# VHH binders against UDP-N-acetylglucosamine transferase subunit ALG13 (ALG13): the designs that were tried, part 5

Target 1, 122 residues: UDP-N-acetylglucosamine transferase subunit ALG13 (ALG13), of Homo sapiens (Human) (q9np73r231to352)
Amino acid sequence: LFRKLTAKDASCLFRAISEQLFCSQVHHLEIRKACVSYMRENQQTFESYVEGSFEKYLERLGDPKESAGQLEIRALSLIYNRDFILYRFPGKPPTYVTDNGYEDKILLCYSSSGHYDSVYSK

## First folded at step 1 (VHH)

Design v4 (framework vhh_vobarilizumab_d1)
Fold by ESMFold2-Fast, scan of step 1:
Structure v4 (fold): chain B 122 residues (1-122), chain A 120 residues (1-120)
Amino acid sequence: as target 1 above (122 residues)
Amino acid sequence: EVQLVESGGGLVQPGGSLRLSCAASGFTFSSYDMAWYRQAPGKGRELVAGIYSGGSTSYADSVKGRFTISRDNAKNTLYLQMNSLRPEDTAVYYCARDYYDSSGYWFDYWGQGTLVTVSS
């Protein structure tokens, strides 16, 4: 396994996913928009994980300066038909964040500073 | 022949500081990500800190704010500045080319290690 670094900004989750899906970080805004739209269309599934106004949460999520996390990973798993494997701790096995039975995977690395990078297997 | 030679380990009291060095040879040092790993008695090897060829750094939660990784590409040398040392930092410290997990799936390393003992 090796890490491919993403730009160090609040869009790093979407950048890391863009890299896994399209071999380029440039599609991160399209992925963010797809995530927002999917969550809005499936409000009953996601609203219980959000404190306060769901609509305000989605307004913030649509801003490229806002960070995203595991709730968004769950939505993106369903959008792209891939299960997410997250490497969080040095020297530790990864976490299977989703297990929807998809054959294809998205491999990410998460640092404790809140940053996402892409991971590739040989 | 890739070689990584660690130095700078020793016995230090809690709260003390040490600076580890890793002299690299046999490859274009500036082109590679470098890392420090450690292995405490009876435990697996764990990543302590990484520094990418572009200069960005990453740290294990247990050492953030206390340890600083740096590199000198002109000297082909990797450093680890360790401050506010604790007894739980006692381990053999390894210099690695690229990153490495406990399973060995990731990139190889070529360091021999340097012992750091933190005790009174």
Scores: ipSAE 0.000, ipTM 0.112, lowest interface PAE 12.9, mean pLDDT 82

Design v5 (framework vhh_vobarilizumab_d1)
Fold by ESMFold2-Fast, scan of step 1:
Structure v5 (fold): chain B 122 residues (1-122), chain A 120 residues (1-120)
Amino acid sequence: as target 1 above (122 residues)
Amino acid sequence: EVQLVESGGGLVQPGGSLRLSCAASGFTFDDYAMAWYRQAPGKGRELVAGISSGGSTSYADSVKGRFTISRDNAKNTLYLQMNSLRPEDTAVYYCAKDYDFWSGYPFDYWGQGTLVTVSS
């Protein structure tokens, strides 16, 4: 397995996903926007996972300085029709974060610092 | 030891140009993808441009058509040519080794950065 590093910023989840989808980190803002739009359009599905105002949550999520996590991974799995596999620790098997039955996968690495990178099998 | 040393930043007026350089040492430069990132005051670091070991390039939408990333493998140097600069381009610019074929912990190799200010 090889790890492709993403910029060490709050957009790292979207950067890592951009790498998996487009072989380039440059689409991370487009992916973030797609995530926000999808969650807004499917509010009833996602609002139960958010404490407080869902609208304020999405407003913050649209800011590139805000970090994203597992809730956003669930939304992105549905948007892009891919299941997410997360590598966390050397020598341990990965975690299947989503299991929606999609054939194509997005492989990510999550470091102890809370940072996401892309993973390739070659 | 991996070292990345940026230079070429400065103060320019809107519409001006700058060329940034990054001198790399401590690894086989030709074998690795390289990137330029930037961090504006109050913001996180963002990818500006990337270049593969083979010379394929990628750019953030905000800089496409204005910035050009290039590399000189004989000199172990990465460049960023910045044209038509805007106040929004004001940031510290960092050179980064952003793709390693096998990564251990810790591998977080950034230069010290070079400040670009677009004002007046």
Scores: ipSAE 0.000, ipTM 0.099, lowest interface PAE 14.9, mean pLDDT 81

Design v6 (framework vhh_vobarilizumab_d1)
Fold by ESMFold2-Fast, scan of step 1:
Structure v6 (fold): chain B 122 residues (1-122), chain A 121 residues (1-121)
Amino acid sequence: as target 1 above (122 residues)
Amino acid sequence: EVQLVESGGGLVQPGGSLRLSCAASGFTFSSYAMAWYRQAPGKGRELVAGIDYGGSTSYADSVKGRFTISRDNAKNTLYLQMNSLRPEDTAVYYCARVETYLRGDSYFDYWGQGTLVTVSS
């Protein structure tokens, strides 16, 4: 297993996923847009996870300066038909963030500062 | 033993440029991803730029278009070219060797002592 660094910005989750899907971080804005669109189209599934206005939440999420996290991971799992495996702590086993029964995986690592990087399986 | 030695920091006016260097020894430099990170007084560490074994680069949005990371594997040296410097770039800059979770005790398993960059008028 090897780690590929993502830019240290608010789009790092989408950058790490872009790397897993396209071998490049440059598609992070398209992935963010796909996430926002999917959540809007499936509001009933996601709205209970946010406090206040779901519409305002999605408006903010569309801004590249807004961080993404666990709720977005759940949406992205369904969009790309992959389960997310997250490495959080050195020397510890990873966490299965989603377990939707998908064969293909997205491997990420997470720092205590809220930063996501991509992980290679080969 | 693994050693990373940074140089090139200093005091510069807003809009100025600096080139940081990191001399690496004690490991096969070309086999590792390398990174620059920075830490301002009273703030946490932040990743500025990274470069993998194949030369692919990544940047924090705050420095993209202004900073360029590069490496010279024949000289075991990592570089950070910093242009259009801003007061918010003021920090100690650290060179780091990037390691996987399974072998490191942190996301960066080794880093240097740092080099201070002050951007002030």
Scores: ipSAE 0.000, ipTM 0.100, lowest interface PAE 15.8, mean pLDDT 81

Design v7 (framework vhh_vobarilizumab_d1)
Fold by ESMFold2-Fast, scan of step 1:
Structure v7 (fold): chain B 122 residues (1-122), chain A 122 residues (1-122)
Amino acid sequence: as target 1 above (122 residues)
Amino acid sequence: EVQLVESGGGLVQPGGSLRLSCAASGFTFSYYAMAWYRQAPGKGRELVAGITSGGSTSYADSVKGRFTISRDNAKNTLYLQMNSLRPEDTAVYYCATDFRYLKGDTWEYDYWGQGTLVTVSS
């Protein structure tokens, strides 16, 4: 397994996904925007996971300085038709974050600092 | 260590009822949103019902009016009351929390419990 490092910022989940989809981190803002739009269009599916105002949550999520996590991974799985496998290095088995039956996968590494990187198998 | 343990599944005839329970430990249950997911044979996982920390609920269209999600913060337990069960409700049911608000190396790893099987058949 090869780990491809992402920039250490709040957009690291979207950067890691950009790397998996487009072989470049530069599309992280487009991915973030797609995530926000999808969640807004499917509010009933996602709003129960959010404390307080769902609209304010999405306004915050649209800011590149806002971190993203498991809820966003679920939305992105449906947007891009890929299931997410999360590696926790060192020595942890992967977590199958989604299992929507998609053949193609997005492989990510998550560190204890709350940082996401991309993973490639040889 | 976050743990979610589902129980209450079983075999029931169409029109019957079951109550599922999810025992949560390793986090401050009352602070976090909770959800029930299900996965039918050969299908991906789908969100069934969600409940916020404040008690606001949401339901998939397929179960609205038949299922009721609730929580008991004193017991750290999530419930799903399932009434008027139909063959299409046959699935493994999973308890989940929004680990976006939890911190630590293993928080997201434990968010999917083992599941509890519900079979609706004669």
Scores: ipSAE 0.000, ipTM 0.127, lowest interface PAE 11.3, mean pLDDT 79

Design v8 (framework vhh_vobarilizumab_d1)
Fold by ESMFold2-Fast, scan of step 1:
Structure v8 (fold): chain B 122 residues (1-122), chain A 119 residues (1-119)
Amino acid sequence: as target 1 above (122 residues)
Amino acid sequence: EVQLVESGGGLVQPGGSLRLSCAASGSIFSDNAMAWYRQAPGKGRELVAGITSGGDTSYADSVKGRFTISRDNAKNTLYLQMNSLRPEDTAVYYCAARYFDWLSEYDYWGQGTLVTVSS
């Protein structure tokens, strides 16, 4: 397994996913926008995981300076028909964040600094 | 491919100073522990100084108070500031990164830079 670094910014989850889908980080803003739109269209599914106003949460999520996490991973799994596998600890098995039955996977690693990078195997 | 490239070695007189740099490329710098090792003629490689991803440092007893390890994550560069150099510091100095392959750990090594301390 190999780690491919993403830029150290708040968009790192979307950058890591862009890298997995398109072999390039440049689509991270489009992925963020797709995530926001999907969650808005499926509010009943996601609103119970959000404290306070769901609309305010989505306004913040649309800002490239705001970080994203596992709730967004769940939305992105459904958008892209991929299940997410997250590597967190060296030498330890990964966490299967989603298990929607999709054949295609997105492999990410998560560092203790709160940063997401892409993972790939040969 | 991941690479580490050392620079800054040279010939200095006893009591002199040198600053070594290690430029890291690829996916290993900011989240990895980094270290400087050295190998003197006829001896094995020994750990000189280490620094964690969080900035905690450690030093071999022979260099404490004389050497300072530091990192610049924005530049993907590791440094070793060497002061009060002694002839026994003569060695090839190697930069190393502890890489986490998700099934194991291993070090990436640079090619080394020669430091000679003599009059």
Scores: ipSAE 0.000, ipTM 0.096, lowest interface PAE 15.7, mean pLDDT 81

Design v9 (framework vhh_vobarilizumab_d1)
Fold by ESMFold2-Fast, scan of step 1:
Structure v9 (fold): chain B 122 residues (1-122), chain A 121 residues (1-121)
Amino acid sequence: as target 1 above (122 residues)
Amino acid sequence: EVQLVESGGGLVQPGGSLRLSCAASGFTFSSYYMAWYRQAPGKGRELVAGIYSGGSTSYADSVKGRFTISRDNAKNTLYLQMNSLRPEDTAVYYCAREYSGWPLDTYFDYWGQGTLVTVSS
């Protein structure tokens, strides 16, 4: 397994996904917008996991300075038809964050500081 | 730029109290799950208390009934009121921000620099 580093900013999840999908981090804003749009369209599915105003949550999620987490990973799994596998460190077993039955996977690693990077199998 | 700055740590005797503060900037504070973690020398970081954007709270069993987490959204500040302090509470305390409101989601985006709490006689 090889770890490909993403820029250390609030878009790191979307950058890591961009790298997996397009071999480039430059599409992270497009992926963020797709996530916001999907969650807005499927409000009934996601609003129960958000405390307070769902509208304010999505408005904030659209800001590149705001980070994303597990709820967004679940939305992105459905958008891109891929299941997410998280590695904490090379050599440890991964965690299957989603298990929607998709054949294609997105491989990420996650640090306790809240940073996402891409993972590639050799 | 997201920033979290902890303060309020210090030396206190067993049975004493301290109030920790975390000043947040660079994001919409009121919408985030916020948490306090601690790390004793040679140990990993452990979750102490968390507070959701809606005000619901969670606590580690070791601090239930003694510690209270709270937030002031108007001041963009997170607090940890620590009562009945014990030597085993000695640690560096860290403020953490998490974007996702998913229940039991333990992934955190940003950490502060930490504030040292020493409980000794």
Scores: ipSAE 0.000, ipTM 0.130, lowest interface PAE 13.8, mean pLDDT 81

Design y1 (framework vhh_7yz9_2)
Fold by ESMFold2-Fast, scan of step 1:
Structure y1 (fold): chain B 122 residues (1-122), chain A 121 residues (1-121)
Amino acid sequence: as target 1 above (122 residues)
Amino acid sequence: QWQLVESGGGLVQAGGSLRLSCTASGFTFSSYAMGWYRQTAGNEREWVAFIYSGGSTTYADSVKGRFTISRDNAKNTVYLQMNSLKPEDTAVYYCAAGEIYIRGPSDYDYWGQGTPVTVSS
């Protein structure tokens, strides 16, 4: 396995996904926008995982200074028709974050600091 | 690197109350879902209560209405308030931390060492 590093900023999840989908981190803002739009359109599915105002949560999520996590991964899985596999712990098997039955996968690495990088088999 | 430390267990009479606490370190607590499980001698761990990172809660039918799970992200602590305790609640209680989607005990990333609770009749 081979880790491709993302920029160390709040958009790192979207950068890691951009790298997997497009071989470039440059599309991270478009991916963030797609995520926000999808979650707003499917509010009933996601609102129970958010404390307080769902609309304010999405308003913050639209800001590139706001970090993203597992809730956003679930939305992105449905948007891009990919299941997410997350490597977190040295020597342990990865976590299958989603299992929607998609054949294509997105492989990510996650640190305890909340940082996401892309993973490739090479 | 990471740690979950439970406290608050002990001996209590039926009808009494206890509050369990679990303090986390070494990971971004606010991003994790937290759960409480219990285990009696000779049995598998059973789920008791669950709280999502956003604060939504779920409870096992056996404890619904008697137990309340809550969290304090500023203190990296999850609580289990146990009221109207019954002898059948006697068990070792474990806290666990995992990402939002938790399907079962194997999906949790971190487990505490457990705190014993004994309810006398």
Scores: ipSAE 0.011, ipTM 0.228, lowest interface PAE 9.2, mean pLDDT 81

Design y10 (framework vhh_7yz9_2)
Fold by ESMFold2-Fast, scan of step 1:
Structure y10 (fold): chain B 122 residues (1-122), chain A 120 residues (1-120)
Amino acid sequence: as target 1 above (122 residues)
Amino acid sequence: QWQLVESGGGLVQAGGSLRLSCTASGFTFDDYAMGWYRQTAGNEREWVAFIYSGGSTTYADSVKGRFTISRDNAKNTVYLQMNSLKPEDTAVYYCAKGRTYWIGDLYDYWGQGTPVTVSS
């Protein structure tokens, strides 16, 4: 396994996912928008995981300067029909963030600074 | 001023149980997700469990089935019930106030943590 570096900005989760799905980071804003739209359309599923106002949460999530995390990973798993595996630290086993039964996976690396990169076995 | 105070750590034998508590002050406790993290010397802080304001919970794979996170909003307290403890669970445990975004490092926490040592 090796790490494909992602631009160091607040959109890094969406950039890392874009890289896994499309072999390019350029679709990160489209992925962010798809995530927001999916969560809004499926409010009943996601609202219990959100602090305070769900609509205000989605307004913030739509801003490319705002970071994303585990809730967004769960939404993106359902949108793209892939389960997410997260590598955190050398020597530790990966975390299966989702387990929806999808054959295809998205492999990410998460650093303590809140940064996401893509992972490949190439 | 915002503050979290952890307690309940100690020395326990493998297979034993321990309950950690974290009491919050200075913010509207009921409105925030709460979580537990742990750290060993020389290693990064790692997420253990989260409980959201609505009561939903999530756990790291290493503790799933053994640890239970709960909250008491009337007491502004979050708990971590640890069962079937292993030597690998030895760490300093910290509680954290959640953020709207779950990106690990951006959880604010206040306190010195509570040490847990599991002997074989």
Scores: ipSAE 0.000, ipTM 0.151, lowest interface PAE 13.4, mean pLDDT 79

Design y2 (framework vhh_7yz9_2)
Fold by ESMFold2-Fast, scan of step 1:
Structure y2 (fold): chain B 122 residues (1-122), chain A 119 residues (1-119)
Amino acid sequence: as target 1 above (122 residues)
Amino acid sequence: QWQLVESGGGLVQAGGSLRLSCTASGSIFSIDAMGWYRQTAGNEREWVAFITSGGSTTYADSVKGRFTISRDNAKNTVYLQMNSLKPEDTAVYYCARGEYSSSWYFDYWGQGTPVTVSS
């Protein structure tokens, strides 16, 4: 497995996903926007994972300076019809973050610093 | 709120079998990945087996071919069938589920069920 590095910013999850979907990190803002819109339209599914105001959570999520995580991965799995596999440490098995029955996968790795990169088999 | 309850541990002779169960409560179990971990005295928790909501499985090399993980989504239960047990399988076994978390893979852990394998 080969790790493709993403820019070291708060949009790294969306950048890593952009890389998997489009072979380029430049679509991270569009992916972030799609995530926010989907979660707003499906509030009852996602609001139980959020402490406090769901609307304030989504306003924050829409800001490219704010990080995203596994809750957003669940939404993105449904948006793009792909299941997410997350690698954390070399030699450790990956986590199957989603399992919606999609044949196509998005492979990511996650470091202890809270950073997401893309993963490819090479 | 999630709660995980493990059961089925006990004392067994080498070469024997045990079946562990983990029952989860909560509204989202059917979409979650579930796993079994174990911990021996003085060691970190180590991963044993993993199952997705669709039934895809992954096993640690030390247990592959001997242990089988399965799930029953209608009962919110995960099982670990342990065959050909060895003294080195002696540990406390923990059930875990994958949920939104900022610091760890698994947001919810059970209390554990002890397994002792005598030679």
Scores: ipSAE 0.000, ipTM 0.128, lowest interface PAE 13.0, mean pLDDT 78

Design y3 (framework vhh_7yz9_2)
Fold by ESMFold2-Fast, scan of step 1:
Structure y3 (fold): chain B 122 residues (1-122), chain A 119 residues (1-119)
Amino acid sequence: as target 1 above (122 residues)
Amino acid sequence: QWQLVESGGGLVQAGGSLRLSCTASGFTFSDYAMGWYRQTAGNEREWVAFITRGGSTTYADSVKGRFTISRDNAKNTVYLQMNSLKPEDTAVYYCAADWEYSGLEYDYWGQGTPVTVSS
């Protein structure tokens, strides 16, 4: 297993996912837009996990300076038909963030600061 | 408006069995990984068992082979089957729900159910 680093910015989750899907981090803005669009179309599924206005939450999420996390991972799992596996603790097995039964996986590494990087098994 | 309600605790003789239940309301149970923790007076909570959304399980070494965690999404309930109980298993048992299967931060906690194992 090796870790492919992402830029230390608010788009690191989307950059890490872009790396896993396309072997390139340049598609992070497109992935962010897909996430916002999906969550808006499926408001009933996601709004109960958001404090305050769901529309204002999505407006902020559309800003590249805004960080993303667990709620967005759930949406992205459904968008791309992949389950997310997160390496969090050095020397320990990964955590299964989603378990929707998808054959294909997205492998991420998560640091205590909320930073996401990609992981490759080769 | 969320709630986790534990039940099934009580007094049991060493070598006996108990099944703990934890029923969730006020959130979408199937979206959360579930865990069981225990706490004795004056000590921090100790992790016991964990189950992911899809049913993958992990256990603390102290309970491995004796305890089994399971879930029933139709009933919004997570279970802990405790076999071959020992006096050192005496504790208050807590149910926890975790959006992220990290074991570090929990979104929801139950109020706890006491388990006493006599010699």
Scores: ipSAE 0.000, ipTM 0.136, lowest interface PAE 11.8, mean pLDDT 81

Design y4 (framework vhh_7yz9_2)
Fold by ESMFold2-Fast, scan of step 1:
Structure y4 (fold): chain B 122 residues (1-122), chain A 122 residues (1-122)
Amino acid sequence: as target 1 above (122 residues)
Amino acid sequence: QWQLVESGGGLVQAGGSLRLSCTASGFTFSSYDMGWYRQTAGNEREWVAFIYSGGSTTYADSVKGRFTISRDNAKNTVYLQMNSLKPEDTAVYYCAKLETWLRSGEYYFDYWGQGTPVTVSS
């Protein structure tokens, strides 16, 4: 497995996913928009994971300067019909963040600095 | 003040079974993702299984097919059913409340309990 670096900005989760889906980081804003729209349409599924106003959470998530995480990964798994595997530590097993029964996977790594990169098998 | 209390560990022969329990108090249990971790002497803690508030589960490859994580929201309890135990499963097992700061992309773990030791004899 090799790590492919993403730009070090608040959109790195969406950039890493864009890389896995399209072999390019440039679609990260469209992926962010799809995520926000899906979560809004499925508010009852996601609102219990959010502190305070769900509407305000989604307003902020739509800003490209806002970071995203595991809640967004769950939404994106359902949007793109892929299960997410997250590598955090060298030599340790990955976390299967989702297990929705999808055949195709998205492989990411997460560093302690709060950054997401793509992972590719050789 | 929230608490997690682990129980159910002990000495068991290879091929045997144990059921670990973790009882939570001081927070809205049904709203949180829960997990099990383990630590062997001289090694870092490693994740074993996660159960999300919606009921979905994920497992480390080393335990997949042998261990089952479940929850009972009425009892504020998460369980780990461990079957086909191996000497390599010998560890102290910890229950964790997964306090995801969703925008950081990282789970925050706070191991309130002393853990429950499991020893599997060969």
Scores: ipSAE 0.000, ipTM 0.111, lowest interface PAE 16.9, mean pLDDT 80

Design y5 (framework vhh_7yz9_2)
Fold by ESMFold2-Fast, scan of step 1:
Structure y5 (fold): chain B 122 residues (1-122), chain A 119 residues (1-119)
Amino acid sequence: as target 1 above (122 residues)
Amino acid sequence: QWQLVESGGGLVQAGGSLRLSCTASGRTFSDYAMGWYRQTAGNEREWVAFITSGGSTTYADSVKGRFTISRDNAKNTVYLQMNSLKPEDTAVYYCATSYEWLDSGFDYWGQGTPVTVSS
């Protein structure tokens, strides 16, 4: 297993996913936009996980300076038909964040500082 | 432990050429894929080129036909030959290992080397 480093910014989740899907981090803004649009279209599914205004949450999520997390992972699993496996440092077995029955996976690494990197198997 | 040191940046006129070098220390680099990224002030880092351990190369559309990535495993060095430079190529260029073992836990980005292309 290899860890492929993503840029250390608020878009690191979307960058790590871009890397898994397109072999490049440059599509992270498109992925962020897809995530926001999907969550808005499926408000009833996601609003119960958000405290306060759902619309204000999505407005913030659309800003590239805002971090994303496990709620967004759940949306992205459904958008891209992939289940997410999350590796954490140090020495922990992976967490299966989603289990929607998809054959294809997205493998991510998550640090205690809240940073996401991509995982690549040779 | 693992360190990447970039060199070869500088000021060059449009249409000119520069060769960037990135030397790795503290690790065997022949087993790792190597890449070049660039960043302008206020913008995010963008991928430029990758070379695998086996020597296969890929390039961003903006640099295809102008830039060439290569490696010398005996010197633990990766190169970026930049030809037909444009003002749009002005950026700080970073060397990075594309892959590492999960248990290493280290950041393998270099410090960057600035490239300025004048008209």
Scores: ipSAE 0.000, ipTM 0.130, lowest interface PAE 11.2, mean pLDDT 81

Design y6 (framework vhh_7yz9_2)
Fold by ESMFold2-Fast, scan of step 1:
Structure y6 (fold): chain B 122 residues (1-122), chain A 120 residues (1-120)
Amino acid sequence: as target 1 above (122 residues)
Amino acid sequence: QWQLVESGGGLVQAGGSLRLSCTASGFTFSNYAMGWYRQTAGNEREWVAFITYGGSTTYADSVKGRFTISRDNAKNTVYLQMNSLKPEDTAVYYCAREDYYGSGSYWDYWGQGTPVTVSS
């Protein structure tokens, strides 16, 4: 496995996904916007996972200084029709974050403190 | 509500052995893979050993041949048998539930940890 590093900022999940989808990390803001829009359009599905106001959660998520995680990965899986596989530690088996039956995958690496990088298997 | 409770840590001489236990409650233990991790002061938490719900095991290179992870689904417990301990094994050891479907905002649910000190 080959690890492609992302900028160490709050947008690292979206940067890592941009790398997997477009071979470029520059589309991270577009991916963040797509995630927010999808979750708003499917509020009934996602609001039960959010503590407090769902509207305020989405407002914060739209800020590029706000980190994203597992709930956003679930939304992004459905948006891009890909299942997420997460590598956490060298040598550790990967975690299958989503299992929606999609043929295409997004491979990510997750390190301590909530940082995401992209992974290539070849 | 779920819990993981680690035990079995302590002080041991180099070359000695310890057996760590982690007892789970509040979820169907047999449906989840389990892992052991460790952390020393000033360093990131590192993975030590992994066991699938089916019983397959994987180990970090630093502990292969010395540590053995196992589970007892009837007791909701995962174990880490540590043999031939070295001073560099000194750390706080954490048990984790591995959730392949995602388990909330955080990827792993941790126990409180059990400290292990290996004297030279």
Scores: ipSAE 0.005, ipTM 0.220, lowest interface PAE 10.6, mean pLDDT 81

